# VH-VL binders against Putative metal-binding protein TM_0123: the designs that were tried, part 24

Target 1, 252 residues: Putative metal-binding protein TM_0123, of Thermotoga maritima (q9wxx7)
Amino acid sequence: NFGKTIVTTINPYYLIVSQLLGDTASVKLLVPPGANPHLFSLKPSDAKTLEEADLIVANGLGLEPYLEKYREKTVFVSDFIPALLLIDDNPHIWLDPFFLKYYIVPGLYQVLIEKFPEKQSEIKQKAEEIVSGLDTVIRDSFKALLPYTGKTVVMAHPSFTYFFKEFGLELITLSSGHEHSTSFSTIKEILRKKEQIVALFREPQQPAEILSSLEKELRMKSFVLDPLGVNGEKTIVELLRKNLSVIQEALK
Short names: E, the ipSAE of ESMFold2; O, the ipSAE of OpenDDE; V2, 0.75 times the mean of E and O plus 0.25 times the DockQ between their complexes.

## First folded at step 15 (VH-VL; framework fv_guselkumab)

Design S4 (from K2 with heavy chain Y106A, light chain D34Q; at its last look DockQ between E and O 0.61; V2 from the best seeds 0.00; counts 0 for: grease 19.4 > 18.9)
Fold by ESMFold2, look of step 15:
Structure S4 (fold): chain C 252 residues (1-252), chain A 120 residues (1-120), chain B 111 residues (1-111)
Amino acid sequence: as target 1 above (252 residues)
Amino acid sequence: EVQLVQSGAEVKKPGESLKISCKGSGYSFTNYWIGWVRQMPGKGLEWMGIIDPDDSFTRYSPSFQGQVTISADKSISTAYLQWSSLKASDTAMYYCARLGEYSYDAFDYWGQGTLVTVSS
Amino acid sequence: QSVLTQPPSVSGAPGQRVTISCTGSYSNIGAGYQVHWYQQLPGTAPKLLIYGNSNRPSGVPDRFSGSKSGTSASLAITGLQSEDEADYYCGTWDVRLLAYVFGGGTKLTVL
């Protein structure tokens, strides 16, 4: 190793930290993008990677319970988000382009310039490039989704809760029922609202047929939204933009 | 004391109709869904379907869709399971069960069971 | 043939610890749905034993415990007693089927 090692727990933070640092440090990813981070547990090789890290960049909000031992070297990105803006401790903050623009990218910038003060101008330039790209995602998302304000989308998993809330759509999820909701009451809600449901989404980390019964009942095909970037996306903006493209196709 | 009391055992012939009941007491009947579970002799538990007694919204297991009708009368705190034409393969113990509080999807209280025997 | 797979039987001597597994898939336990356990004593209706993976209803002894990992769940019984001889079922929601599912059941024999 020629310098510091930064370990990121999930691919979205790997993309952001890699964009911010370039060649300044070794950046590693703990949870592969095809894996479900909610089900991840450490292997011995993972523990070695965490032991050797100079900094660990993690999501928080319960996503990484295995990091308790490493808290002194860990930054939890969820700590950058004002608590008032969080919904039910939903950890999927990295899919909200406003959170990325106003809290996550600036917060990671501050952490990284503390570690690499001699690189502040380079890191700042990279952060500004990310934010500029996020501005285009926000603008295009408003344009694409404005006609569907108040409509409902359904997902098996609540990964896009913050995203759809920002752009005026309701999200109903099957796998993470909210307080005082059962799986049966969620199906009842979906069926009562079937005329309002404009799209149905699943994720690459789920079985391909996970929504097959719901597709038949709604007479609606599901599309794939990728919260983690399984197709080799190089930047967080590319990930968000590909997801927006899928949403636009589903809404046609 | 939450209690689900089911109607008594039935002996029927193939082709006959049947309606069995499950009366809830000791709680607000319309606040909890009622499920029906079949247990064939010597076999395990099979979820058949469920009803929200407040508005009679129902869901059926794919294996039982079209085979039975689940209904409720909230004015007398009673859920029902009924067949329009029984088959010998319907011989089983039938339980009603209450879907528990909050979002756990657990059946927290069970009826004593109704044995249905269908034979010629 | 059951969506949730349990061993057909488990045995133990009085005072021992036994575990009963419940193996599901990514459309039920692996999708984050909570696992519940039911005890059926001979000749009786099932009774809720564990809900929400690990919670005990009032009146269930603390020698019964539940856990969940990945696509599987486990019921542990410590201090095994003759009264524990029963059939045990896991249950959960399956989003692919839009249905509640039970495991095939495990007969616990106390030796």
Scores: ipSAE 0.721, ipTM 0.884, lowest interface PAE 1.2, mean pLDDT 91
Fold by OpenDDE, look of step 15:
Structure S4 (fold): chain C 252 residues (1-252), chain A 120 residues (1-120), chain B 111 residues (1-111)
Amino acid sequence: as target 1 above (252 residues)
Amino acid sequence: EVQLVQSGAEVKKPGESLKISCKGSGYSFTNYWIGWVRQMPGKGLEWMGIIDPDDSFTRYSPSFQGQVTISADKSISTAYLQWSSLKASDTAMYYCARLGEYSYDAFDYWGQGTLVTVSS
Amino acid sequence: QSVLTQPPSVSGAPGQRVTISCTGSYSNIGAGYQVHWYQQLPGTAPKLLIYGNSNRPSGVPDRFSGSKSGTSASLAITGLQSEDEADYYCGTWDVRLLAYVFGGGTKLTVL
């Protein structure tokens, strides 16, 4: 341990950075996985944690408005991704295995080897292991979702927008997480595409009954996708695989 | 100037049918939804349902589903609320109101209301 | 019985500050949907007072303000005037019901 402290804002990045660094540095998670990062407010203790951090790994895209004061020591993962690939500033980039493989993991790798050059070989090895895992996730996701190309998925929150887009499915969300979401128009769209809807999802942070009316109208059961890893997932790949498993179950 | 003008007060008997209207002006009628709101005497506002005049897509509150019919004629910028068989309990003030497309939109313009009285 | 809960009545003297609460749930306010407020003067149709949690339409005085936190919203009226005596309703989208919902309404009396 080099006596450095790295703070990650959300659990997915904690998982990645922890795996990359091992015992090289202390890695701390700011927002617990069970909390809603969109609604997170800093406690005094959180502010202290951020102040003492040598590096902050954050998402960007407006997910962490409280980090403006700490901009100089903050790396925003979203900066690793070409802007053209981002959709309506949707911040949920960590759920796209392609983003992880081609931009996020490589970007974090570059940042971390600069900070810890003496550990470059170890960090590289771990990065390769993550990417290898992501390759299998991508493969299995294609296999699972290929038959549903062009079909529609509905969920309350747009956390899996990039994921479903990558694999050829349309995602309709009841809320955009932003100020410009539709309401009755969204319902109209959903009902018009009723026959093309293949799955319905919610997140752990949402109550089970939140989609009850839609379940009734669509005659579908909703399933739970976990964008942050609330069940003690140890790696980002494990998190993605668990969600993939749920998606597969929903599509049966 | 945006306006919603509703039809006049109605006095009906139980069992009779009724259709009241709401005419929009001063804006593109098909770009906004029209909702209907009930207010029983001395009571609060109750959302009944809503229609997109552009294609006549309609949604109802669970409490009003099957109890009323909401329709629209976009050629004359008019929305309708109708009953096939009125009950005494339908006695209330009925408002139409304009709603934008997005979740952050509110009922920004309201009709003057139509008083419906149902009594034997 | 209303999906959104409001106090049935509030009162204040001219010049005072009053607040009206609107308590929802995780299927509406808590789900991030924006809250709107409507004013209904005696014998008149409702009027939009606040939209999008805290925005005032043209013509609404700045002594009216709205806020939202958690599963609740609040309407504040400063410098209370006699003409403010009215019924006030909060409203928002509910994802569970897939419907628009109003609060039960609050009667504001200016003493």
Scores: ipSAE 0.709, ipTM 0.888, lowest interface PAE 0.7, mean pLDDT 95
ESMFold2 (binder alone), look of step 15: mean pLDDT 93; pTM 0.953

## First folded at step 16 (VH-VL; framework fv_guselkumab)

Design T1 (from S1 with heavy chain Y106A, light chain D34Q; at its last look DockQ between E and O 0.27; V2 from the best seeds 0.57)
Fold by ESMFold2, look of step 16:
Structure T1 (fold): chain C 252 residues (1-252), chain A 120 residues (1-120), chain B 111 residues (1-111)
Amino acid sequence: as target 1 above (252 residues)
Amino acid sequence: EVQLVQSGAEVKKPGESLKISCKGSGYSFTNYWIGWVRQMPGKGLEWMGIIDPDDSFTRYSPSFQGQVTISADKSISTAYLQWSSLKASDTAMYYCARLGEYSYDAFDYWGQGTLVTVSS
Amino acid sequence: QSVLTQPPSVSGAPGQRVTISCTGSHSNIGAGYQVHWYQQLPGTAPKLLIYGNSNRPSGVPDRFSGSKSGTSASLAITGLQSEDEADYYCGTWDVRLLAYVFGGGTKLTVL
């Protein structure tokens, strides 16, 4: 029972599963939080880790194409989310605190109590702790972002699409063409809306100067939002709270 | 049939002005952006800038900002590249190219090129 | 110098396979922007050869193929023919520059 290994593909799920299980099982992380999961490819040692796993917890929505061979022992967290709520198969579901509270944490709870039924009460207690923290994130985010309803933020990568949509902001992204037919049309939109743009964000997984030209064009400093937790965060709630703090600073 | 037809070769002296043209046909001209590309003799391709002919919104490569003017007249389906004062270093082949129906910024149709020679 | 780095030249005998690399960065290919390839036959305008990393426009033979991995892209030409002798350029968007960029070009010689 307790010699089992759970492999998580990205750090947000490592944080959640580790918190839910405590010492119940060995929990491993496949993609380091400083690495770009969209660029990740398996090494032979990674394949060994996946072969040895009793359960693989993965995001889905195209984030882990290398998992086809391991599908029988993989749970895709995206399967917990009603399809109606997804935006263009954008995989960044773990940054939406409502998805975490209503679908992801409960879904992982159910999967894990099936695997460890004798630990159900302990896992339930940990799930309640996470949900309680998510409630505070939701309330604080609503309070902080309400004055900016309908305003626009810009990011190089669409990691916070679900988050900003939940709290009433528009997000324009530079690394996706989903909203526009060309990259030039996106720049035109940004420049035409420059008075409406309230913040500009980049990520630790990107070069620090990734937005240097846009910062000059908009006369705005960019701030860093971390989708994966590169600064030693211990819980998903801590990650979300740190990101909210950065958003609040950017909006000042 | 989509075509981009450019104006003919030019031989100029330093200090002269020049405006070269790129006429699009066989498609809805205002639905596609037109880019300009320089190729110096024996060298590679350099993106100079681009225009949305629908509203004349333009972008320039940093290397060409302030060096040339890109414009369009959508009533005659024509884009332009112009210099107010040519330099000998402007000697090059200049292509116009359409930003294509293939998503993600591919240039799918190219003009035949306009050779500009600037010599004393 | 070039934002996208290509070998200056490659060569191959008829019938062989050659590859042309295009090395970018995390602000272009590594940011998920798709790579396009252009062929410039001697004395002619460039033409689109591969778009969206791996798609062939109508009229381009299937012996031309493209791929992308990490911050790099590759054009492969199999069954090399004398008419393939040309300059080849990769191109993509760069978000740091807010600009389209071409590679420096690769001259393919068929031996």
Scores: ipSAE 0.738, ipTM 0.890, lowest interface PAE 1.0, mean pLDDT 92
Fold by OpenDDE, look of step 16:
Structure T1 (fold): chain C 252 residues (1-252), chain A 120 residues (1-120), chain B 111 residues (1-111)
Amino acid sequence: as target 1 above (252 residues)
Amino acid sequence: EVQLVQSGAEVKKPGESLKISCKGSGYSFTNYWIGWVRQMPGKGLEWMGIIDPDDSFTRYSPSFQGQVTISADKSISTAYLQWSSLKASDTAMYYCARLGEYSYDAFDYWGQGTLVTVSS
Amino acid sequence: QSVLTQPPSVSGAPGQRVTISCTGSHSNIGAGYQVHWYQQLPGTAPKLLIYGNSNRPSGVPDRFSGSKSGTSASLAITGLQSEDEADYYCGTWDVRLLAYVFGGGTKLTVL
């Protein structure tokens, strides 16, 4: 341990950075995995944690408005991704295995080897392991989702927008950012495309009732996707794998 | 000024058909949905359904599904509520009201109501 | 039976404070959907009184206020006046039904 402290804002990045660094540095998670990062507000203790951090790894894209004063020591992983690949203000980039493989993990690797040059070989090895895992996720996702190319999935929240887009599915979301607002036109669209809809998903933080009407209308069962890994996932690959498993089950 | 003006009171017999109207003015008619609300004598408000005048998409309350037809003619900024065969139990005041695009929107403007009386 | 539950009647003397409750469920108020209140004076059409839990449209006095907590909402009227005698309805969107729902209404009598 080099006596450094790295703070990650959300669990997916905690998983990645922890895997990359091992015992090289102390890695802390700011937003607990069970909490909603969109609604997160800093406590005084959180501010202290951020002030004492040698490096802050954050998402960007407006997910962490509270980090403005810490910008100089903050790396926004969204900056690793070409802007043209980003969709509107959707911040959920960590759920796209392509973003992870080609931009986020390589970006974090570069940042971390600069801070820990003595551990470059170890960090590199871990990065390669992560990427190898991501390759399998990408492969299996393609295999699982290929038959449903052009079909539509419905979610309460747009967390998997990049994921489904990568693999050729349309995602309709009940809310575009406001958790408790639904467009009637969106409902209209869902109902008109009912034969095209192949799965319904919600997140753990959302009430089961949120999709109950659609379950009835579409005669479909909804499934739960976990964008943050609240169930004790140990790696980012495991997080993606579990979600993929749920998606596969939903598509049966 | 936003206004919803409904057609006049109706006195009908059971079995007769009826179509009442709600004309919107003072706003872009197709940017808002129109809802219909029933109020039986001495009773509370009952949501019947809504329509998007832009494409005439409709959603009905389960209690009114198949019992009435909601339609609209956007060319004249008018929504309609109609019965193919009235029943005595259809006697009520019927209101149209404007509704925004989102679930957090309220019925912000109401018609004056159309009294429908069905008796033999 | 209405999806939203209101007391059938409330009463108060002029100048007093009265409250009207609106109890919903996890599929509407508890799901975070905003509650609206409507006032219906005798012999008239309903009008919007409160929107978005606590907002007053233009023309509505500030003695009318709305609040929401959990699965319930409340309308408060301070400085009760004779002209406040009316029926009051809460309403909101229900995600389970994909429908707008009204409360059963509350008749407010000014003594």
Scores: ipSAE 0.594, ipTM 0.831, lowest interface PAE 0.9, mean pLDDT 94
ESMFold2 (binder alone), look of step 16: mean pLDDT 93; pTM 0.953

Design T2 (from S1 with heavy chain Y106A; at its last look DockQ between E and O 0.26; V2 from the best seeds 0.56)
Fold by OpenDDE, look of step 16:
Structure T2 (fold): chain C 252 residues (1-252), chain A 120 residues (1-120), chain B 111 residues (1-111)
Amino acid sequence: as target 1 above (252 residues)
Amino acid sequence: EVQLVQSGAEVKKPGESLKISCKGSGYSFTNYWIGWVRQMPGKGLEWMGIIDPDDSFTRYSPSFQGQVTISADKSISTAYLQWSSLKASDTAMYYCARLGEYSYDAFDYWGQGTLVTVSS
Amino acid sequence: QSVLTQPPSVSGAPGQRVTISCTGSHSNIGAGYDVHWYQQLPGTAPKLLIYGNSNRPSGVPDRFSGSKSGTSASLAITGLQSEDEADYYCGTWDVRLLAYVFGGGTKLTVL
């Protein structure tokens, strides 16, 4: 341990950075896995944690408005991704294995080897392991989703927008950011496209009832996707694989 | 000024058909949904359904599905509620009301109501 | 039975404070959907009294206030006046039903 502290804002980045660094540095997670990052507010203890951090790894795209004071020591993962590939203000970039493989992991690798040059070889090896895992996720995702190209999935929250888009599916979400906001036109769209809807999803933090009516209307069961890994996932690849497994189950 | 003006009171017999109207003015008619609400004598408000006048998409309460037809003519900014065969139990005040696009929107403007009396 | 539950009646003397409760469930109020309140004076059409849990449309006095917590909402009327005698309805969107739902209504009597 080099006596450095790295703070990650959300669990997916905690998983990545922890895997890359091992015991090279202390890695801390700011937003607990069970908490909603969109609704997160800093406690005084959180502010202290951020102030004492040698490096903050954050998402960007408006997910962490509280980091303005710490901008100089903050790396925004979203900055690794070409702006053209980003969709509106959707911050859920960590759920796209392509973003992880081509931009996020390589970006973090560069940042971390600069801070820990003595551990470059180890960090590189771990990065390669992550990427290797991501390759399998990408492969298996393509295999699983290819038959459903052009089909539609419905989700309460737009967390998997990049993921489904990457693999050729349309995602309709009940809300764009506010959990309690539902567009009647969106509902209309869902009902009119009922024949091409192949799956319904919600997140763990959302009530089960949120999709109950649609389940009835569409004669489908909803499934739970976990964008943050709240069930004890140990790696980003594991997080993605668990979600993929759920998606596969939903598509049966 | 936003206004919803409904057609006049109706006195009908069981088995007769009826179509009542709600005309909107003072706003873009197709930017808002129209809901219909029933209030039986001495009773509370009952949501019947809504319509998007832009494309005439409708959603009904389960209790009113198949019992009434909600329609709209956007060219004249008018929504309709109709029965093919009235029953005595249809006797009630019927209100139309304007509803925004999102679930957080309220019925912010109401018609004056149309009293429908069905008796033999 | 209404999806939203209200007391059938409340009463108060002029100048007093009265509250009307609206109890919902996890599929409507508890799901985070906004609660609205409507006032219906005797012999008149309902009008919007409170929207978005606690907002007053133009023309509504500030002695009317709304709040929401958990699966319930409440309408408070301070400085009760004779003209406040009316029926009051809460309403909100229910995601389970994909429908708008009203409470059963509360008759407010000013003594």
Scores: ipSAE 0.600, ipTM 0.834, lowest interface PAE 0.8, mean pLDDT 94
Fold by ESMFold2, look of step 16:
Structure T2 (fold): chain C 252 residues (1-252), chain A 120 residues (1-120), chain B 111 residues (1-111)
Amino acid sequence: as target 1 above (252 residues)
Amino acid sequence: EVQLVQSGAEVKKPGESLKISCKGSGYSFTNYWIGWVRQMPGKGLEWMGIIDPDDSFTRYSPSFQGQVTISADKSISTAYLQWSSLKASDTAMYYCARLGEYSYDAFDYWGQGTLVTVSS
Amino acid sequence: QSVLTQPPSVSGAPGQRVTISCTGSHSNIGAGYDVHWYQQLPGTAPKLLIYGNSNRPSGVPDRFSGSKSGTSASLAITGLQSEDEADYYCGTWDVRLLAYVFGGGTKLTVL
């Protein structure tokens, strides 16, 4: 590599930056994909990694409060997204394949060619490969989800909010208390709509039993959607494709 | 001013029924959920359940499901907690409390409590 | 056993700072649900002291403060006064239980 170190805060950006750069630089991941990034706190070794970074690629939207000290060398991916497209302060922008295609991959491309201008053509080629893969994800997601337009899915955590909105499904998430409504009203809504609920999802970063009471009440098994890629996925497109497969299985 | 006024203390024998009340005033009663909380003598707070008085949608703590009934009469702005057959272990202080949607799932106003004593 | 763990008691002299911890799990505080604090003075009903992790209702002195980190929350009381002698409870939503839960309570003694 060129002796530079790029630190990415979460695995989706690790995958994208690693694809774009290949051997051009050392790319490191701060939050392991099995860890919950909302609960992450720095260890001394993490602080050392951030101190040594030439660039930090972070999500923004409140996901990395620990980066205040390192702001001067941090790029926040959320800054690439037009503000009108964001839903509240939901940070899970990397799971929307349209955001990836039109804003995130192009934005990271621009940042990286500034750091590695001699590699611009290689990075551009890699960006186009990612976008081509995203086109297939978008097409296949549309085809798979069109029959379920207007149906409701429930998630324990609002990680796939942008994804399900793009493809015409209603998402009810179990509130985290910041939405000016009681958690009891969400349970009331879910129970009153139980005949319209077609799937339940949880995440590998959560306890396996997190939906156990709701599964019993709805008589539905939950499936695991992985926002971060705990199974050794090598690319962001592979991550999205695996999640689509899980969604398709849950909807059968 | 928001107030929750509970019915007075009760002395009962095991096996008797009981219905205690919680009257809300100073606010739109049907806009806020009412919870019930038990405090056994010398012990902490235990959430028993909650009701949306607008439509009587009710949720119970797993440890109280089937042991009590929570209800409301919105025409008189009153919530109720009732037992069909009291046990000595039901001896406790019982509070009603309002759930404030704009206060992030917090019980923002509490009744003064109803002491229930169940003894032979 | 309480879903939220608090120390059974804490003590401090007037003017000192004390803290009360509230330890939860990944199904409540760790799932991002806000923590609320309640004060129960001797012989009285509980009252809301802190909501939404760190907000004070009108009339609560600014020497009471709350914070949340990871799966735990903390109530801090600075400038301790004799009138602060009370029981303190944390409370939050638990998504695994689909229930509201209180901590076991902490008795604060002002020495």
Scores: ipSAE 0.730, ipTM 0.892, lowest interface PAE 1.0, mean pLDDT 92
ESMFold2 (binder alone), look of step 16: mean pLDDT 93; pTM 0.954

